VHH binders against c3ng28. Designs and how they scored, part 45

Target 1, 373 residues: c3ng28
Amino acid sequence: MLIIIRPSGEIALKSPRSRRNFEHTLANNIRSVIKEGKIWRSQGVLFLEVNDNNKNIEELSKVFGIASFSPVMSIKSYNNNLEDIINKAKEVFAEIVKGKIFSVRAKRIGSHNFTSLDVQRKVGEALYPFSRGVNLENPEVEVFIEIRNDVAYFYYKIIKGPRGLPVGVAGKTVVLFSGGIDSPVATWMMMKRGSIPVILNFNLGGSVHRKFVLEELSVLRKWSGGHKLKLFIVNGTDVLIKLSQIEKRNRVVMLKRVMYKVAERLCDKANAKSITTGESLSQVSSQTMTNLYVTEYGIKYPIFRPLIGFDKEEIVELARKIGTYEYSIKLPEYCAISTKARTSVELDEVLKDEENLNIDYEKVLENSEVIEI
Below, E stands for the ipSAE of ESMFold2; O stands for the ipSAE of OpenDDE; V2 stands for 0.75 times the mean of E and O plus 0.25 times the DockQ between their complexes.

## First folded at step 16 (VHH; framework vhh_7mjh_2)

Design w5 (at its last look DockQ between E and O 0.49; V2 from the best seeds 0.00; counts 0 for: pae E 6.9 > 2)
Fold by ESMFold2, look of step 16:
Structure w5 (fold): chain B 373 residues (1-373), chain A 119 residues (1-119)
Amino acid sequence: as target 1 above (373 residues)
Amino acid sequence: EVQLVESGGGLVQPGGSLRLSCAASGFTFSRYYMSWVRQAPGKGLEWIGRIYTTGDTHYNPSLKSLVTISRDNSKNTLYLQMNSLRAEDTATYYCARWGMYLSDLFDSWGQGTTVTVSS
């Protein structure tokens, strides 16, 4: 089976050299996901030749950088002969339009002795006897003819891809990955912008916490364009014990600052240029604007919060679409997680407590368990 | 009221073994994570390990070969088995309940039991 793969419109608008780089990365990611197929670029699209099966359709639907794709039938139209195109359209589409209201759409790339409208009219005339009629606004079936130079492609399915940019074009980001509902969604959103996530997990829930984080990452791996996901698991209990020395209401913000500082060191180690979190503004008391300011104060890498403006229901909808929701909701049963913090902690208090705690962030990272998925 | 009472401390020879117990009352023991923490004279608190409601354990890596934490939910009792004891393991040993919220970290502590390792 031959598939036309249409890159995201954002890629198509890049400069010629940038576009070639992005299309090359997209093609490589597709090769990594669809290992037995043959892929090549041609005039703004990719072609994939592969065995016909549902597994390939599902896998392509999760490759960032794809706007849409279509299984096609094709012929070479000698001397741009419209009659050959019309005859093949009857062979391919007659059964598809049988007893149905239909429409024909045509597109041309290259020089031809006919217009796209000529193709639409003539093919429509040829298919009409098999059909129940034509309706341009609400057809029961829509058939497509795409003529690229001397080859005509015939299809009636357009399968949507996830759009975005190919994973790998935007560099690495360290993701603070708790395994709750939000952090898998934030990870997915950063992959959609072409970033490779490096996963940092502070384990507070033992082997059960680890299990569900791994399952969530296995789901996210389906969206990574063939890139493996590197997971660093830090023992969070040592940090919590040190935090017992500070005022209870400041502990959540302080824990987050520790996470950010360890993430900062991981950025250095992994050559990542940003930290990503699943935080949204005011979702919990520790995530007020004031507390987020204190949490990130003095961190040298940009903090990306792709969910900052999302409400809980929007995040849950995305989590279900991605496939991580069912694992995320099991995790809270196994962890003692507090949402009680001051709505407005004092920066100077937090900085003084931080100095007194004197946590060795490099050692916290060095003692991590490292897993590749 | 939540109560945690450690017992089983005392004098032990270097290389010896000792089992500490922590009797819990005033709460549904099986629903809470539990921990052991120790403090050597003049030193800060050192976390030994935590046991989860599932029975899984996670230990301080530097103490992992020395200790085993277990629980008996039918007797509301937490245990710490220590082996190959050294003079540096001399400390007061506390059991602690992990709170349901981060703000309540170690929300209940015992009074501790003292272990002295000497010839």
Scores: ipSAE 0.013, ipTM 0.456, lowest interface PAE 6.9, mean pLDDT 86
Fold by OpenDDE, look of step 16:
Structure w5 (fold): chain B 373 residues (1-373), chain A 119 residues (1-119)
Amino acid sequence: as target 1 above (373 residues)
Amino acid sequence: EVQLVESGGGLVQPGGSLRLSCAASGFTFSRYYMSWVRQAPGKGLEWIGRIYTTGDTHYNPSLKSLVTISRDNSKNTLYLQMNSLRAEDTATYYCARWGMYLSDLFDSWGQGTTVTVSS
């Protein structure tokens, strides 16, 4: 089985050097995911030869950087023989257009003694007797012919990919991963932009929390373009207990700040240049504009919040699409940080508390459990 | 008034086992997370584990001894089973109510029960 893979449109807009790099990364990711078959680049598209089409369709549908892909039939057209193309089109498309209103779309790359319009017309004429008619504006079935130099490709299925950029092209980001609904979605969104996530989890719930985090990451692994996910699990409860020394009203915000500080250290260690969170503005008391300001204050790396403008329903929809929702909703409530945080914690107060706590963030990270998924 | 009363402490030989109990009163026991903490002589407070209202547990991973926390809501009692005790496990063990939320941390404590592990 041969599949033609079309990279995301935004890749084509890159400089030639960048485009090649992105396409190369895409090819490598596909190779890593499919693990079998042959993949090669040609004239702005990728070709994948595989034996198992159904499995590969599912896998390709989760490879960022793919705009679309199509299973294709192909023939080598010697001497620009249009008749061979017409005959193959009849063979491939007669049953597809049978009893239906159809249209033919042709594309050429290279030098030929015929035009794309010629192909559309002649193939259309040849298929017409099998069909109920032709309609270019609103066909029931659309069939496609791409002629690339001396090879003609025939297809009628266009499967949408997830688009985005190939995972790896944008470097690494440390993700504060809670195991709730939001953090997996945020992770997914960063992967879509080509980032490799390094996962940092503060375990607040024990084995159950760990379990569901791993389940969610197993889902996300299907979207990682073959990249392994490194997970750092911090004993969040130990950190939380240390916060007994500060006022209750500040503990949630302080915990978040500690998470950012540990994430900062992990960035250094993992050569990541950003921190990602699943925070959404005003979704909870700890995620007010003021509290976001306070928690982020002084952090060395950019903090990306891809969900900052999303509402809960939108995030849930994405989680369903990704496949993490079913696990996230099973996470016990006790695994979440309290929703009763102060809505506006003062920066000076938090900084003073931070100084008094004197938490060794490096040690916190060093004591983490490390898992590769 | 919230009351927590620990019992079961005492002298035990290395390798021995001990079960501590905490009797709770003055509140709806089943609605609160409960925790065991300990303090060894000259050392700071060490968290042992927590049990949720669901019965799920979370333990300090640094503990080398086998620890099991359980609860009986019908008896308003929290338990700590410790096995293979070592000298390092010598401490005063406290029962603590965690509260309704994680950020509440410990809002009530017992008087503690002392465990001495010695040959």
Scores: ipSAE 0.595, ipTM 0.836, lowest interface PAE 1.2, mean pLDDT 94
ESMFold2 (binder alone), look of step 16: mean pLDDT 86; pTM 0.860

Design w6 (at its last look DockQ between E and O 0.39; V2 from the best seeds 0.45)
Fold by OpenDDE, look of step 16:
Structure w6 (fold): chain B 373 residues (1-373), chain A 119 residues (1-119)
Amino acid sequence: as target 1 above (373 residues)
Amino acid sequence: EVQLVESGGGLVQPGGSLRLSCAASGFTFSRYYMSWVRQAPGKGLEWIGRIYTTGDTHYNPSLKSLVTISRDNSKNTLYLQMNSLRAEDTATYYCARWGRYLDDLFDIWGQGTTVTVSS
C-alpha cells in the first residue's frame, strides 16, 4: 500500500533550508513510528509504502507535522497518455461514485501535454455513467488525481493529520508533569510545536501516583514521533518534609518554586531551553497572576504555559482527544496539593523562605529515578 | 488532647529487627495520613514513609526495602517495622500526623523514640 503524506502548511512557509530540515525530521519520525515502511520525500510530499493500512492509519494520525494523508493507487503514465489515466480512474473510482453525486479534482506537477482541467473533464465524463450526477460545489463524493511527473496517483480518502510541527524541530523542554489532567495536555501541545519533552515529576503519592504517571506517558508516547520520553521522578515527599518548616500559607507557592528550580537544573543537564507547565490562569490559588510571578521569579529559562488561556472544559476536551483523561481522573485524591492556598504571596517572603530552606536542587535532581519510555 | 506517643525504641544489634509503635489519641485516627520521620544525631530530618487512609503506602526509596509501615485503625496505632538494621539507622524516630494537603502537613508530632543500632 502506498500513502501520500502532506506536511503541515506551516512547513511550506519556511525557508528552503528550514523546510528541508522539517520535512526530513518528519520523514524520520514517520519512519520511527511505522518501522516497517519505506518512506521518501518528493516535491513537497512524503510517500510511504506499507503492508498494513489500518494500523498505519492510526499511527500516522498521531504524527505531528502531518496535515493529511491518503492511501493511493498509482500508475506510470508514459508519454503523457491521458487515456491511461482515464482508464485507471474508471477502475478505481467507478464503485466509489456509483449512485452518488461526485466531483473530480485533479492537480499536476511537471510538464504534460494536458491540463488539470482536461483531466477533471475527461475523467468526469468517464465516471458520469456510473454516478447520479456531477456537482462541483457540493458533491457527495470527491475523487482525486495527482499527476506528479510521469506518475499518476488516485485517491478518494483524505485523512486529517494532527498538523503542528515534527517533534524534534524545536528542541527540548522540561515539563513539570503532575499526572493531573492539565500537564499531559500541556506536554502534548508542546510536542505539537515540535518540542521533545523531558518529563519532571514530583511523586507525592507513591507507587500509585507513579503508575498513573507512567500510563499517561505511555499514551503521550504515541504522539512523540518515535522519540523516547525521559522521565525524572523526584521524591516529592522529601521536599514536602522540608516545606513543613515554613508557614502553611506559603507552602504551595514554595513547592511550585522548588519545582521550577529543579526544572531549571534539569534544563541544564538535558540541554533544554525552556520549562513547560500545565498552569492555567486563575484555575487554582497557586496560579494567580501574582503567584505565577512569584513562583517563576529568577528562573533563567522561558516558562511556557500553553494552557494559560484555556478553561477547564477545554482542557478536558483536549485530554479526551489525546487519550490521557481516563488515566488522569484515576489519580488518588491524596495527590492534591492544597484546597485553601493563599491567592497572593509576597515575593520577599517567598525569597526569605527559600533562603531559609536552603534546598539543594541539584541533589534533589540527582536523587531522582530516571525512566525512559 | 491530640497526642502521638511513640514506643518500641531501644538498643538493637546490627542485622536485627525492630517494630515501633505510635499510639494516637484525641482525634479520629482513621481519617488521617500518618508518617514516620527520623533524625540521626547531627543530621537533619529524614522522611521514612507515609501511610494513607486507604492503607496505601509511600516510602522513601532509599529505605523502602528495609521498612514497612502499617496501621491498625481499631487500635489507633501506627507501626514501623524495620529489618536488617544498620549503624546508620541509629536515630530518633518520630511519628507525625499529616492531613491531605500542605496546610495540614505534619501538624502533630510525637515525642520520638530512640533507636540505637550497635554491636
Scores: ipSAE 0.210, ipTM 0.652, lowest interface PAE 1.5, mean pLDDT 92
Fold by ESMFold2, look of step 16:
Structure w6 (fold): chain B 373 residues (1-373), chain A 119 residues (1-119)
Amino acid sequence: as target 1 above (373 residues)
Amino acid sequence: EVQLVESGGGLVQPGGSLRLSCAASGFTFSRYYMSWVRQAPGKGLEWIGRIYTTGDTHYNPSLKSLVTISRDNSKNTLYLQMNSLRAEDTATYYCARWGRYLDDLFDIWGQGTTVTVSS
């Protein structure tokens, strides 16, 4: 089976050099995911030749950078001979339009002795006897003919891809990945923009926490365009013990600052240029504007919060779509970072506590368990 | 009434071993993370380790080679096995329950049991 793959429109608008790079990365990602197909680029699209199976369709639907794709039948057009195109259209489409109200859409790339409207009219006339009629505005079935130079392609399915940019074109980001509902969604959002996530988890729930983080990453791996996901697991209990020395109201923000500081060192180690979190403004008391300001104060890498403007229901909806929700809700209660005391902090107090704690962030990272998924 | 009661302390020779027990009552023991914490005379509290509900553990790195924490959820009992004891292990040993919030890392404490290591 031959498949036309249409890159996201965003890629088509890039400079020629960037477009080539993005299309090349997309093709490589598709090869990594499909593995046994032949793929090549031609005039703004990719062609993929594979054996028929529904698994390939499902896998392509999770490759960022694909706007849509279509299984096609084809013939070579001889001397711009429209009759051969009409005859093939009848062969391919007669059963598809049978008893249905239909439309024909045609497009052309290259130079031809006929117009796209000529194709639409003549094929429409040829298919009409099989059908219940034609309606260009609200057909029950649309059939498509795409003529590219001396080859005509025939299809009636347009399968949506996830769009976005190919994973790999935007460099690396370190994701603070608790494994709750929000952090897997933030990870997915960054992959959609072409970033490779490097996962940093502060384990607060032992083997059970580790289990569900791994299950969530196995799900996210299906969206990574074939890129492996690298996971760094730090035991968070040692940090909690050190934080017992400071006032209750400061502990949540200070724990977050420790996470950011360790993430900085991981950015250096992994050659990542940003930190990503699943934080949403005002979702919890520790995530007010003031508390987020204090949390990120003095961090040298940009902090990306792709969910900053989302409410919880929107995040849950995405988590269900991605497939991580069912694992996130199984995390131990101890994995939730919370207090009963109000978490309204002052910058100078937090910075003084930080100086007094004198945590060796490099050592915290060095003691991590490292897993590739 | 939520209660933790340590036992098994006493006098032990250097190089010896000792097993402490902590009997839990008044709560669903199998649902809580637990720790042992000790306090040497004239010193602050020193965290020994955490045991999760599934029995896996995480220890204070300075003590890891000397101690084993275990639990028997069917008996509502937490254990601390100590080996190769030295004089600096002389302390009061406490059983502690982890809270669900950062407000009080340990929300329930036992009375403690004393261990004295002397020749």
Scores: ipSAE 0.721, ipTM 0.903, lowest interface PAE 1.1, mean pLDDT 91
ESMFold2 (binder alone), look of step 16: mean pLDDT 86; pTM 0.868

Design w7 (at its last look DockQ between E and O 0.38; V2 from the best seeds 0.55)
Fold by ESMFold2, look of step 16:
Structure w7 (fold): chain B 373 residues (1-373), chain A 119 residues (1-119)
Amino acid sequence: as target 1 above (373 residues)
Amino acid sequence: EVQLVESGGGLVQPGGSLRLSCAASGFTFSRYYMSWVRQAPGKGLEWIGRIYTTGDTHYNPSLKSLVTISRDNSKNTLYLQMNSLRAEDTATYYCARWGRYISDLFDIWGQGTTVTVSS
């Protein structure tokens, strides 16, 4: 089967050099995901020739940078012979329009001795006897003919892709990945902007926590455009024990500051220029405006919070779409609860406590387990 | 009432070994992470390690070669095996239950059992 793949419109607006790079990255990502296909670029689209199975359709639907794609039938129409196009249109579309109200849409790229309207009218006329009639405004079925130079392509399905930018064009971000509902969604959103996530997990729940984090990353791996996901697992228990010396109501915010500081060191090590979290404003007591200010105070990398304005129901809806929700809800609840944090911690208290604790953030990172997914 | 009761402490000579036990009652033991913590005379608390509900463990890095924590969920019992004991291991050893809230850390403690390492 032959598939026309339409890159996101955002890619077409790039400078010629950037567009070539983005299209090349998109093609490479598709090639990594669809291993036995042939892929090539042509005049603003990609073509993929692959065997006929539903697996390829599902995989393409998860490649960021794809606006849409269509399985096509095609013919060479040397010297732009409309009769060949009409005959092929009948072969492909007669059963599709049978008993239905239809419309024909035609596009042309290149030089032809006919117009797109000529194609629409003649093909419409040829298909009409099979149909129940034509309606250009609200058809039951719409069929498409796209003529590119001396080749005509015929399709009636337009399958939506996830859009966004190809994973790999926007550098790396370190994701603080608890494995709850929110952090997998935040990871997905950053991949949609072309970023490669470097995953940092503070394990608080032992082997069970590790298991579900790995399962969630296996799901996210399907969205990564063939890029492997590097996971750093830090044992969070060591950090919690160090926090025993400070007031219990400040411990959750302090734990988050430790996570940010370790993420900062991982940014240096992995050449990432940002930290990403799944935090949403006011969702829990540790995520009030004041507490977020205290949590990120003095961190040298930008903190991206793609979910900052989302409510929980919106995040859950995305998590279900992505496929991570069913694993996230199986995590032990008490490892992720921050219900006893103060809604407004004091910056000076937290900074004083941090100085007294004198945590070696580089050592915390060095003790991590590293897994590639 | 929720209880943790340690046993197995006593006097032991350097190089010896001891197995401490902690009997849990009044709660669903298998659903809680557990730890051993010790306090040497005149010193602060020192965390020994955590055991998860599945039986996997994480130890204080300075002690991990010296101790083994295990649990028997069918008997509601937590264990600490210590070998090659030294005078510096003299301490009161506590069994502790991890709380449901991160900010509490340990919510239930045993009374402790005293281990004295001396010739």
Scores: ipSAE 0.540, ipTM 0.829, lowest interface PAE 2.0, mean pLDDT 89
Fold by OpenDDE, look of step 16:
Structure w7 (fold): chain B 373 residues (1-373), chain A 119 residues (1-119)
Amino acid sequence: as target 1 above (373 residues)
Amino acid sequence: EVQLVESGGGLVQPGGSLRLSCAASGFTFSRYYMSWVRQAPGKGLEWIGRIYTTGDTHYNPSLKSLVTISRDNSKNTLYLQMNSLRAEDTATYYCARWGRYISDLFDIWGQGTTVTVSS
């Protein structure tokens, strides 16, 4: 089976050099995901030759950088023979348009002795006897012919891809991954923009927490364009016992700061240039404008919060779409960071606490469990 | 009055085992998470582990193989079973109560019980 793959529209807007790079990365990602078959680039699209259609459809549907893809049949059009195209169209589309109102869409790339309109007209005429009629504006079925140089491609199914950019084109980001609903979604969103996530988890719940985090990451791995996910699991008990030494009202915010500080060290180690969180503005007491300010104060790297403007329902919808929701909701409550934080913690107080705690963030990271998924 | 009272500490030889107990009073024991923490001489606090209301446990990875935390809600008692004790395990062991949130972390402590591992 041959599949034509259309890159995201925004890729076409890039400079020629960037475009080539993005398309190349996309091809590599597809190759990594679909381990069988042959893939090649031609004239702004990708072609994928594979044996298993259903599996590939599911896999391609999760490859960022794909706008859409279509299973196609193809013939070589020798000597610009329009009759061959018409005959093949009848063969391929007669059953598809049978008893239906249909339209034909054709496009050409290259030099031909006929126009796209000629193809649409002649193929339309040829298919008309099988159909219930033609309607260009509101057809029941739309069939497509693409003539690319000396090859004509026929298809009627257009499957939407996830769009975005190919994973890898934007570098690495360290994701603070809690295992709740939000952090997987944030991770997914960053992958959609071409980032490779490096996962940092503070295990605050033990084996159960670890289990669900791994499950969620297994889901996200399907969206990673074949890139492996590196997971760092920090021993949360070591951090929490230290937090017991400061005022209760500051512990949640301080925990967040510790996470950011450790993430900063991981950025250095992993050559990541940003930190990503699943934080949403005012979703919980720890995520007020003031607390966000305090938590990230002095962090070297940009902190991306792709969910900052999303409400809980929107995030849940995305989680369902991604496939992580079912795991996230099973995470025990005690694995989550407290929602009973002070709504406004003073920066100076937090900095003082931080100084007093004197946490070795590098050591915290060094003591982490490392897993590759 | 809310109170935690540890017991079971003492002198033990290397390789030995010891079971510590923590008796809780003054609150509904079954509704709280409970933890064991220790402090060796001249060192900071080390979290040994935690047991949830569900019976699930969370251990310090460095100590997981050597300790087991359990609880008997009918007796309002927390337990710490330690095996294969080493000199490095010499410390004062504390039980502590924790609520459901980070803000409630270790809100009540026992007086501690001392464990000395020596030949």
Scores: ipSAE 0.671, ipTM 0.866, lowest interface PAE 0.9, mean pLDDT 93
ESMFold2 (binder alone), look of step 16: mean pLDDT 86; pTM 0.868

